# VH-VL binders against NAD kinase (nadK), part 20

Target 1, 268 residues: NAD kinase (nadK), of Syntrophomonas wolfei subsp. wolfei (q0aze0)
Amino acid sequence: MKIILVNNRFKENTEKKAQEIAGQLSALNVEVIIDNGLDEPYAGTVDFIMVLGGDGTMLRAARRYGQRAIPVLGVNMGTVGFLSNIEINELAEYLPLILREEYSLEARMMLEVAVFQQQSLLTRVFCLNELLLRSNSPRMLSFALEISGQKLEPYRGDGLIVSTTTGSTAYSLSAGGPIADPQLDAFIVTPVASHIINKRPLVVSPEREISLHLLEEREAIIGIDGQIKMDFGAENRVLIKRAPHPLLMVNLKAKPFFTSIDRSLQRQ

## First folded at step 14 (VH-VL)

Design GG2 (from W1 with light chain F34Y)
Fold by OpenDDE, fold request of step 17:
Structure GG2 (fold): chain C 268 residues (1-268), chain A 121 residues (1-121), chain B 113 residues (1-113)
Amino acid sequence: as target 1 above (268 residues)
Amino acid sequence: QVQLQQWGAGLLKPSETLSLTCAVYGGSFSGYYWSWIRQPPGKGLEWIGEIYHEGSTNYNPSLKSRVTISVETSKNQFSLKLSSVTAADTAVYYCAREGFLHWTPYGMDVWGRGTLVTVSS
Amino acid sequence: DIEMTQSPDSLAVSLGERATINCRSSQSVLYRSYNKNYLAWYQQNPGQPPKLLIYWASTRESGVPDRFSGSGSGTDFTLTISSLQAEDVAVYYCQQYYTTPRTFGQGTKVEIK
């Protein structure tokens, strides 16, 4: 068995813990790769991914490995979030189950974000939570929103969020988006400070495609999961669709989403 | 290793339609843009167009009115049709794959061997 | 369209000597977000398809000898063969893949002096 431990190199506690866990796993004849984000994602085949930290680390892990159909376990290390399944102090208890592959999987839809220069693909990014388009200045943006080729009225505002249901409890929520059952597959399109007061968010079928482009010669920013920043100008287009592969989140412990959401959000 | 094999008629009369097919072997068809490029004898390279595995196309504006690129995913094939050919369309035609790393394109990393298409006077 | 212009059109270099080919794009092919230039270099032998040598302006394709290197950013790029070998006799093309249509330089023929 080969396991990737994903941690944050800027969090010393997670680094130390990763090393400890690696030692423990090695003693059990498990091959371990530690990914602290410094290097490129491990290209080899692995059987399991263990994310040590919080939601942010999980998001990074998802972007790096989410399209490889590898079970991903979130191990919380003292943070508040929605993406961890067990606590670090519980890992020893569940480790035998992990090694025996005695766990269930929950598929979480991811976004496939394609950024274009005119009609030329610049890059693709897969992400678990959301894409944010926002102004790079105090001025509102004007941009076009299309859903499955349907052109909506020009949008004016500070920005727009396209989120997965998983991401519904992230920035989308702060922007007034609905809380979505993570077991659903859907896009949530949430306006950020629209010129239209109380412009409502859209819940969009995962079968549809969402496209964005600016309607003015200005610089904007695309944010991915609150961690990746890309410049977005008048010559750029973005196409968002459901990623071909969902993130396979490991479910070792029952974690009731709806009964804990208020508690988690209030602590955040 | 990924290989591209291409075939089609190599001799055409003016006003006929050029038709070439490229088949992909040894690798995934999905996730890539597939291009057609041509090279007149003794001259440089001209990009004709591309098709994504899902069917979206981009054409060179200089040829757009005459070019159709299609895909047959079930066969891992994509094809080129160029209508109303003239002597100016005489060239070696290549199919190629636009490769990517970390989902970022980096150039044409796999090429077919080329097909000479001659348009008679 | 982004126009690609190479210089020189032909180059004769002695074996073991440095060969330098320049390529200029009519507009920048730098993707600022990734700090990557969408510029590739190809080698083409007679009767053969082009072969990818360099991508993202400066990264060698796998299997390409170390004597090949790419440099430059924005609109000005250079392919360098540090020590020309007999097998390096070919036509070299630069290509931008920043926008569509994809465009190539006119090619540079490298010969042995």
Scores: ipSAE 0.920, ipTM 0.967, lowest interface PAE 0.4, mean pLDDT 95
Fold by OpenDDE, look of step 14:
Formats: C-alpha cells, structure tokens, sequence
Structure GG2 (fold): chain C 268 residues (1-268), chain A 121 residues (1-121), chain B 113 residues (1-113)
C-alpha cells in the first residue's frame, strides 16, 4: 500500500504529525509520500490520500489529486470545517480499517474551470468548492453569464460565485447562497453584491455548462477555492463544467451533515 | 510512448477536397487539443486548426472557410478536410498534440511523420 | 493574430561556438497570473516533423541537451545553443500558443561555418 500524507508546511503541528504518522505507517510496511505543498504533486500511483488539517488543506489536496480517483480521507487537526471525517486522535483506531480498505466512499462533484485567452486555452483547474469572479477595484463589474448557451441578462455587481454543493457552505454561503446537500450534484451560482437587489442564486444542473466574460474593459480576478488567484480581463473567457471525476471522500465515521451545520457554522 | 499515425491521399487535383486522418496510439486521446499544421515545400509552418477531444474547434482565419476538423473519439482519431484545394495547398501536413503540464498547455510535444499532399492538374 | 518574427533567417556558426536565434512577437505572450510565457521553440531536421525543444520560453523538453537554452519574456525571446554540434544543423522555429491562431516564426536555418 502507498499513501500520500497531505499537510500544510506552514503549520508546524501538521508537519510534525505527518512525520510521526509516516513513521508509523512505514513500520507497518506502508510506503508513504508526504506532500506539504512545497513540491509538485506526486506523479506516481498511490492507493490512499490522507489529508492532515482543515478544509483549506483538503481543498488543496483535491486540486492536486482529485482527478486521480484516489480515496481521500480528511483528518481534522483541531480546526472547524466540513471536509474532515475523523479527528487526529481517532486515526489510530481507524488505521486498521484504512489498511484493509474497509471504508465507504462519498463522491463529491468538482468543478472543471477552463480559462481562455480569447479562444485559446490558458489553463484548467479542478476545484472542490468554487470559482469566484470579482472586481479588482471598488467599482462594480459588468459581466455576461451564459448557461448552456442561454444568455442571461447582464450581471452588475461585485462579482459572482459558481460553487459545487460541497462549496455551498463556504464563500457562497457568506454571499447569501443556499446550503446544499453535499450528496447532490449541482452548480450554485451566487451573485456577490449584485446591483439588482433581488438577484437570486441559481441552482443549475451539473449537465450544463457555465460561461463568464466581462462586458467592459475592466480588470477582474478569478479566485479558486479562496487559494488561487488569476487575473481576468476583457480578453478572457471562463468555462465551468462538472469535472469528469468526482473527489472520492473516505467515510469512516458517519457525520450527519444537516444536524452538524449549525454547530459548524457557529464555530467559524 | 504516445505516437501519431496519419494517412490520406497525397495527390489531388484543383478544386478537390483534401482529407487526412490522424490516429493516436500509446496514450490518452481525451483531455488534449489536437492540431493540424502544414508546411509548403521549403517554407515555414502554418497552423491550420485544432480540435478538442469533445469536438470544439478553432481554425486559422486564413483557412476557416475551407477547413473542417472532426474527431472520432471511439477510434482515437481526428481528421482534416480542406475543400477547394489549389496549388497553394501543396504541403506536408502534420498532425500534432498540444501537450499540457498541470492542465496548462506547453506546446506541441508529439507529431505525426507528416503527409505530403500535392495539388496538380 | 500574433505575428512571430525570427532573426536572423540563416546563421552559420563554427563548431563549438555559440549560436543565438531571436524571436519577437507582435504582442506579449506572457500570462502574468502564472508568470509564464506561452512561447515554444522547435527543431526541424530535413524530412522530419518539428521537435519540441523549449516550452514556457525557458524550460527544456525532456531529452533536450543542456546546450540548448531559452530566455526572454513578453515579446522578445532568444534560443541559444552554447556550443554548436554537428547534429544541431537544422531549422529552428519559435511559436506562440497564447492565442489562436497559433503562429510560428518564419524559421532560422542554422548551419556550420
């Protein structure tokens, strides 16, 4: 068995724990790769990914490895979030199950975000939570939203969020988006401070494609999961689709989503 | 190792339609843009167009009116059609893959061996 | 369209000497967000397809000898062969893949003096 441990090198406690766990796993004849974000994602084949930390670390892990159909376990290390399954102090208890592959998987839809220079692909990003389009100035943006070729009325506001259902409890929620069942595949399109007061969030089928572009010569920013920033101008287009593969989240411990929402949100 | 094999008629008369096919072996067809490039004898390279595995296309404006690129994903193949050929279309035609690193394009990393197409009366 | 212009059209260099090829784009091919120039260099031998040498303006493709290097940013780029070898005799092309249509320089023929 080969496992990647994903942690945050900027958090000393997670680094130390990663080394400790790596030692324990090695003693059990498990090959371990530690990914603290310093290097490029490990390109070799692996059987399991263990994420040590909070939601931010999980999001990074998802972007780095989510397209490889590898089970991903979130191990919380004292943070509050929605993406961890067990606590670090529970790892020893569940480790035998992990090694025997006695766990269930929950498929979480990811976004495929393609950014274009005119018609030329610049890059693709797969992400678990959301894409944010926002103004790079105090001025509102004017931008076009198309869903499956249907052109909506131009948006005017600070920005727009396109989120997965997983991301519904992230920035989309702060912007007034609905909380969505993470077992549901859907896009959530949430306006950010729209000039139209009653502009409502949209729940969109995962089978549809969403495209965005600016309607004016302005500088904007694309944010991915609150961690990646890209410039976005009048010459750019963004296309958002359902990622071809979901993130396979390991479910070792049942966590009732809806009964835990209030607790999780109050602690943040 | 990924390799491209291409085939098609190498001799055409004016006004006929050029038809070439490129097949991908040893690698994934999905996720890539696939391009056609041509090179007249003793001259430089001209990008004709590209197609994504899902079927979206981009064409060189200079040839757009005459060019059609298509894919057959089930066969890992993509094709080029160039209508109303003239002597000016005489060239070696290459199929190529635009590779990517971390989902970011970085150039045409795999090429077919080329097919000489001669347009003559 | 982004026009690519190489200089010189032909270059004769003695074995073991430095060969320098310049490429200019009519507009910037720098994607600032990633700090990457969407610029590639190709080597083409007679009767063969082009071979990718350099991508992102300065990164060598796998298997490319160290004597090949790419530099530059924005609109001005350079391919350098630090010590010309006999097998380096070829035509070299720069190419932008920042926008469509993809465009190539006119090529530079490198010969042995």
Amino acid sequence: as target 1 above (268 residues)
Amino acid sequence: QVQLQQWGAGLLKPSETLSLTCAVYGGSFSGYYWSWIRQPPGKGLEWIGEIYHEGSTNYNPSLKSRVTISVETSKNQFSLKLSSVTAADTAVYYCAREGFLHWTPYGMDVWGRGTLVTVSS
Amino acid sequence: DIEMTQSPDSLAVSLGERATINCRSSQSVLYRSYNKNYLAWYQQNPGQPPKLLIYWASTRESGVPDRFSGSGSGTDFTLTISSLQAEDVAVYYCQQYYTTPRTFGQGTKVEIK
Scores: ipSAE 0.912, ipTM 0.963, lowest interface PAE 0.5, mean pLDDT 95
Fold by ESMFold2, fold request of step 17:
Structure GG2 (fold): chain C 268 residues (1-268), chain A 121 residues (1-121), chain B 113 residues (1-113)
Amino acid sequence: as target 1 above (268 residues)
Amino acid sequence: QVQLQQWGAGLLKPSETLSLTCAVYGGSFSGYYWSWIRQPPGKGLEWIGEIYHEGSTNYNPSLKSRVTISVETSKNQFSLKLSSVTAADTAVYYCAREGFLHWTPYGMDVWGRGTLVTVSS
Amino acid sequence: DIEMTQSPDSLAVSLGERATINCRSSQSVLYRSYNKNYLAWYQQNPGQPPKLLIYWASTRESGVPDRFSGSGSGTDFTLTISSLQAEDVAVYYCQQYYTTPRTFGQGTKVEIK
């Protein structure tokens, strides 16, 4: 059995704990790969991914490994977020279940985001929460949104968020989007400081393809899960669709989404 | 270990349609652009076009009116048709994978062996 | 279209000596957001398809000897063979994949002097 432990290089507590857990697993004849973000993602076959940290560390793990259809467990090491399942002090209790694969999985939709220079692919990336298009200057953007080839009236404002339902509690929420049940598959399209009054958030079928491009020369940015930042100009387009595989989140301990919303938002 | 196997007719008369097929083995077909490139004997390389696994295409403008690239995803295959051929279309034709690593393209990392297509005068 | 111009067209170099091939693009092939040049180098031995040597202008493909290196950014690029070996006799091509159509340089034939 081979497991990846994902931690955050900038948090020493997670690094030390990852090494302790790796030692415990090695004593049980489990091969352990530590991913602290410094190196490229591990390329070999793996059976399980354990994320030590908060939602940000989970977002990086999802981006790196989410398309491999491997169970991913969030282990909280401090502040309760939306993406952890168990606490670090409970790990010893749950290790036997993990090793015997006695757990359930919850599928979470991911986005596939492709950025083009005209017709040429520049990058393709996967994310768990959202894509953000925003102005990178004092001026508002004028941009086009197309949904499966259907052109909406032009947008004007600071930008746009295209979110998964999992991402509905992240930047989309702050921009006025709805909280969505993460068990639903959907895009949530949320304008950022729209100048057009009737541009409301949209909930869109996951079978649609969403395209964005600027209508005027402006400095803009594409952000991915708040962790990747790309310049975006008038000769660029971005295409967004449902990723081929959902993130498979491990469920060991019951954490009802709706009863925990207020606590999670106060801390995250 | 990704490999490309290509086949098709190697001798054509003027005005016929060139038709080649490329099959992908030992790796994922999904998630990549697949290209056709040609090389006249003793000459350089010319990109013909590319197709994404779900069917979208980009063609060299010099050939766009005559070229069709298509995909058969269930068979992990893609094909080239070039209509109205002339002697100027005589070349070795290659299929290739456009490489992609860590969210970034990196050039053509896997090539077919090539098929010589000769157009008689 | 981005035009790719190589120099020289032909190069004769003694065994063990350095070979240098230049490639110039008519427009930048640098993706600034990733600080990566979408520029590749290929080797083509007689009777064989091209083989990828270098991608992102300076990153060596797996299995390529360390005597091959690439450098440059934006519009000006160089392939260097630090110590020419007999098996390095081939035609070398640069290629941009920043935009469509994808375009190749004219090629540089490398021979032993």
Scores: ipSAE 0.669, ipTM 0.864, lowest interface PAE 1.7, mean pLDDT 90

Design GG2 (from W1 with light chain F34Y)
Fold by OpenDDE, look of step 15:
Order: C-alpha cells, then sequence, then structure tokens
Structure GG2 (fold): chain C 268 residues (1-268), chain A 121 residues (1-121), chain B 113 residues (1-113)
C-alpha cells in the first residue's frame, strides 16, 4: 500500500503529525509520501490519500489529486469544517480499517474550470468547492452568464459564485446560497451582491455547462476555493463543467450532514 | 507512447476538397486539443485549426471559410476537410496534439509524420 | 493574430560554438496569473515533422539535450544552443499558443560554418 499524507507546511502541528504518522505507517510496511504543498503533486500511483488538517487542506488536496480517483480521507486537526471524517485522535483506531480498505466512499462532484484567452485554453482547474468571479474594484461588474447555450440577462454586481453542493456550505452560503445535500450533484450559481435585490441563486443540473465572461473592459478576478486567484479580463472566458471524476471521500465514521449543519455553521 | 498516424489523398485537382484523417494510438484521445498544421514546400508552418475531443473547433481565420475539422471519438480520429483547393494549398499537412502539463497547454508534443498534398491541374 | 518574427533567418555557427535565435511576438504571450509564457520552440529536420524542444519559453521537453535552452518573457524570446553539434543542423521555429490562431515564426535555418 502506498499513501500520500497531505498536510499544511504553514501549520507546524500538521507537519509534525505527518512525520509521526509516516513513521507509523512505514513500520507497517506502508509506503508513504508526504505532501506539504511545497513541491509538485506526486505523480506516481498511490492507493490512498490522507489529509491532515482542515477544510482548506482538503480543498488543496482535492485540487492536486482529486482527478486521480483515489480515496481521500480527511483527518481533522482541531478545526471546524465539513470535509473531515475523523479526528486525529481517532486515527489509531481506524488505521486497521484503512489498511484493510474497509471503508465506504462518498463521491463528491468537483468542478472543471477552464479559463480561456479568447478561444484559446489557458488552463484547467479542478476544484471541490467553488469558482468565484469577483470585481477587484469598488465598482460592480457586468458579466454574461450562459447555461448550456442559454444566455441569461446580464448580471450586475460584485460577482458570482459557481459552487458544487459540497461548496454550498462555503462561500456560497455566505453569499445567500442554499445549503445543498452533498450527496446531490448540482451547480449552485449564487450572485454576490447583485444590483437586483433578491436575485435568487440557481440550482443547475450537473449535466449543463456554465460560461462566464465580462461585458466591460475591466479587470476582475477568478477565485478557486478561496485559495487560488487568477486575473480575469474582458478577453477571458471561463467554462465550468462537472469534473469527469468526483472526489472519492472516505467514510470511516458516520457523520450526518444535516444534524451537524447548525453546529458546524455556528462555529465558523 | 502516443503516436499519430495520418492518411489521405496526396494528389488533388484545383477546386477539389482535401481530406485527411489522423488517428491516435497509444494514448488518450480525451482531454486534448488536436490540430492540423501545414507547411508548403520550402516554407514555414501554418496552423490550420484545432478540435477538442468533445468537438469544439477553432480555425485559422485565413482558412476558416474552407476548413472543417471533425472528430470521431469512437475511433480516436479527427479529420481535416479543406474545400476549393488551389496550388497555394500544396503542402505537407501534419496532425498534432497539443499537450498539457498540470492541465495547462505547453505546445505540440506529438506530431504525425505528415502527408504531402499536391494540388495540380 | 499574434505575429511571430524570428531573427536571423539563417545562422551559420562553428561546431562547439554558441547559436542564438531570437523570436519576437507582436503582443505579449505571458499569462500573468501563472507567470508562464505560452511560447514553444521546435526543431525540424528535413522530411520530418517539427519536434518540440522548449515549452513555456524556458522548459526543455523530455529528452532534449541540456545544450538547448530557452529564455525571455513577454514578447522577446531566445533559443540558445550552447555548443552546436552536427545533429543540431535544422530549422528552428518559435510558436505562440497563447491565443488562436496559433502562429509560428518564419523559421531559422541553423547550419555549420
Amino acid sequence: as target 1 above (268 residues)
Amino acid sequence: QVQLQQWGAGLLKPSETLSLTCAVYGGSFSGYYWSWIRQPPGKGLEWIGEIYHEGSTNYNPSLKSRVTISVETSKNQFSLKLSSVTAADTAVYYCAREGFLHWTPYGMDVWGRGTLVTVSS
Amino acid sequence: DIEMTQSPDSLAVSLGERATINCRSSQSVLYRSYNKNYLAWYQQNPGQPPKLLIYWASTRESGVPDRFSGSGSGTDFTLTISSLQAEDVAVYYCQQYYTTPRTFGQGTKVEIK
């Protein structure tokens, strides 16, 4: 068995714990690769990914490895979030199950975000939570939204969020989006401070494609999972689709989503 | 190792339609843009157009009115049609793959061997 | 369209000597967000398709000898062969893939002096 331990190099406690766990796993003849985000993602074949930290670390791990269809376990280390399954102090208890591959998987839809210069692909990003289009000035943006070829009325506002159902409890929620069942695949399109009062979020089929571009010669930013920032101008287009592979989140411990929403949200 | 094999008629008369096909072997067809490039004898390279595996196309404006690129995903093939050919269309035609690293394009990393197409009356 | 201009059109260099080819784009091919120049260099031998040598302006393709190097950013780029070998006799092309249509330089023929 080969495992990647993903931690946050900026959090010393997660780094130390990664080393400790790596030692333990090595003693059990498990090959371990530690990914603290400093280097490029490990390109070799692995059987399991263990994410040590909070939601942010999970999001990074998902972007780095999610397309590879590898089981990903979130191990929470003292943070409150929605993406961890067990606590660090529980790892010893569940380690035998991990090694025996005795766990269930929950598929979480990811976004495929393609950014274009005109019609030329610049890059693609896969992400677990959301894409954010946002003004980088005090002025509102004017931008076009197209869903599966259907052109909506131009949007005016601070921006727009396209979120997965997983991401529904993230920035989308703060912007007034609905809370979605993570077991449901869907896009949530949530306006950010629209000039139209009570502009409602859209829940969109994962089979559809979402296209965005600016209608003004202004600069904006694209944000991915609140961690990646890209410049976005009038000559850019973004195409959002369901990623071809979901993130396979490991379920070792039952964690009821709906009964935990109030508790989790209050702590954030 | 990914290889591109291309074929088609190499001799055409003016006003005919050039037709070439490129097949992908040893790798994934999905996820890539596939391009056609031509090179007149003794001259440089001209990008004709590209097609994504899903079927979206981009054409060189200089040729757009005459060019059609299509894909047959089930066969891992894509094709080029160039209508109303003239002597100016005489060239070696290449199919190529635009590769990517970390989902970011980085150039034409795989090329077919080329097909000489001569337009002569 | 982004126009690519190479200089010189032809270059004769002695074996073991440095060969330098320049390429200029009519507009920037730098993707600022990723700090990557969407510029590639190709080598073409007679009767063969072009071979990718350098991508993102300065990264060598796998298998390319280390005597080949690319530099530059924005609109001005350079391909350098630090020590010309006999097998390096070829035509070299720069290419931008920042926008469509993709465009190539006119090519530079490198010969042995």
Scores: ipSAE 0.914, ipTM 0.963, lowest interface PAE 0.5, mean pLDDT 95
Fold by OpenDDE, fold request of step 17:
Structure GG2 (fold): chain C 268 residues (1-268), chain A 121 residues (1-121), chain B 113 residues (1-113)
Amino acid sequence: as target 1 above (268 residues)
Amino acid sequence: QVQLQQWGAGLLKPSETLSLTCAVYGGSFSGYYWSWIRQPPGKGLEWIGEIYHEGSTNYNPSLKSRVTISVETSKNQFSLKLSSVTAADTAVYYCAREGFLHWTPYGMDVWGRGTLVTVSS
Amino acid sequence: DIEMTQSPDSLAVSLGERATINCRSSQSVLYRSYNKNYLAWYQQNPGQPPKLLIYWASTRESGVPDRFSGSGSGTDFTLTISSLQAEDVAVYYCQQYYTTPRTFGQGTKVEIK
C-alpha cells in the first residue's frame, strides 16, 4: 500500500505529526509520501490520501489530487470544519480499517473552472468549495452572468460566488447562501453585496454551465477556495462546470452532517 | 506514446473542398484542444483553428468563413474542411495536440506527419 | 492578432559555438497570475513536422538537450543553443498561445558556418 500524507508546512504541528505517522506507517510496511505543499503534487500511483489538518488542507489536497479517483481521508487536528472524518487521536484506532480498505466512500462534486484570455484557454482549476469573483477595489463590479446560454441581466455588486454543495458551508454561507446537503450535486450561485438588495442565491443543476465576464475595463480578482488568487480583467472569461471526477472522501466514522452543522454554527 | 495519424485527398481543383482527418492513438482524446496548422511550400506556419474534445471551436479569422473543424469522439478523430480552395491553399497540413501541464496549456507537443495538399487546375 | 517577429531570418554558426535567436511579440504574452509566458519554441527539420523544444518561454520539453534554453518575458524572448551541433541545423519558430489566433514567427534558419 502507498499513502500520501498531506499537511501544511506552515503549521509545524501538522508537519511533526506527518513525520510521526509516516514512521508508523513505514513500520507497517506502507510506502509513504509526505506532501506539505512545498513540491509539485506526487505524480505516481497511490492507494490512499490522508489529509492532516483542517478544511484548508483538505481543499488544497482536493485541488492537487481530486481528479485522480483516490480515496481521501480528512484527519482533523484541532480545528473546526466540515471536511474531516476522524480526529488525529482516533487514527490509531482506525488505521487497521484503512489498511484493509474497510471503509465507505462519499463522492463530492468539484468545480471545473476554466479561465480564458478572450477565446484562448489560459488554465483550468478544479476546486472543492467555490470560485469567487470580486472587485479589486472598493468599487462595485459590473459583469455578465450566463447560465447554459441564458444571459441574465448585468450584475453589479462586490462579487459573486459559485459554490459546490460542499462549499455551501464555507464563504457562500457567510454571504447568505443556503446550506446544502453535501450528498446533493448542484451549483450554488451566491451574490456578494449586490446593488440589488436581497438578491437571492441560485441553486443550479450540475448539468449546466456558468459563464462570467466583466462589462467594464477594470481589474477584478478570482479566488479559488480562498487560497488561490488570479487576476481577472476585461479580456478574460470564466467558464464553470461540474468537474468530470468527484472527490472521493473516505467515511470511516459516522458523522451526521445536519446535527454537526447546528453545533458548528452555534460555536460561531 | 501518443501519436496522430492524418489522411485525406492531396490533390484538389480550385473551388473544391479540402477534407482531412486526424486520428489520435495511444492517449486520451478528452481534455485536449486539437489544432490544424498549415505550411505553404518554403513558407512559415499558419494556425488554422482548433477544437476542444467537447466540440467548441476557434478559427483563424483569416480563414473563418471557409473553415470547419469537427470531432468524432467515438473514433478519437477530428477533421478539417476548407471550402473554395485556391492555389493559395496549397500547403502541408498538420494536425496537432495542444498539451497541458497542471491543466495549463504549454504548446503543440504532438504533431501528425503532415499531408501535402496541392490545388491545381 | 499578436504578431510574432523573429530575428535574424537566417543564422550561420560554427560547430560548438553559441546560436541566438530572438523573438518579439506585438503584445505581452505574460499571464501575470501564474507568472508564465505563453511562448513556445519549435524546431523543424526538412520534411518533418515542427517539434516542441521550449514552452512557457524557458522550460525545456522532455527529451530536449540541455544546450537548448529559452529566456525572456513579456514581449522579448530568446532561444539559445549554447553549443551548436550538426543535428541542430533546422528552422526554428517561436509561437504565442496566449490568445487566438495562435501565431508563429516567420522562422529562423540555422546553418553551420
Scores: ipSAE 0.920, ipTM 0.967, lowest interface PAE 0.5, mean pLDDT 95

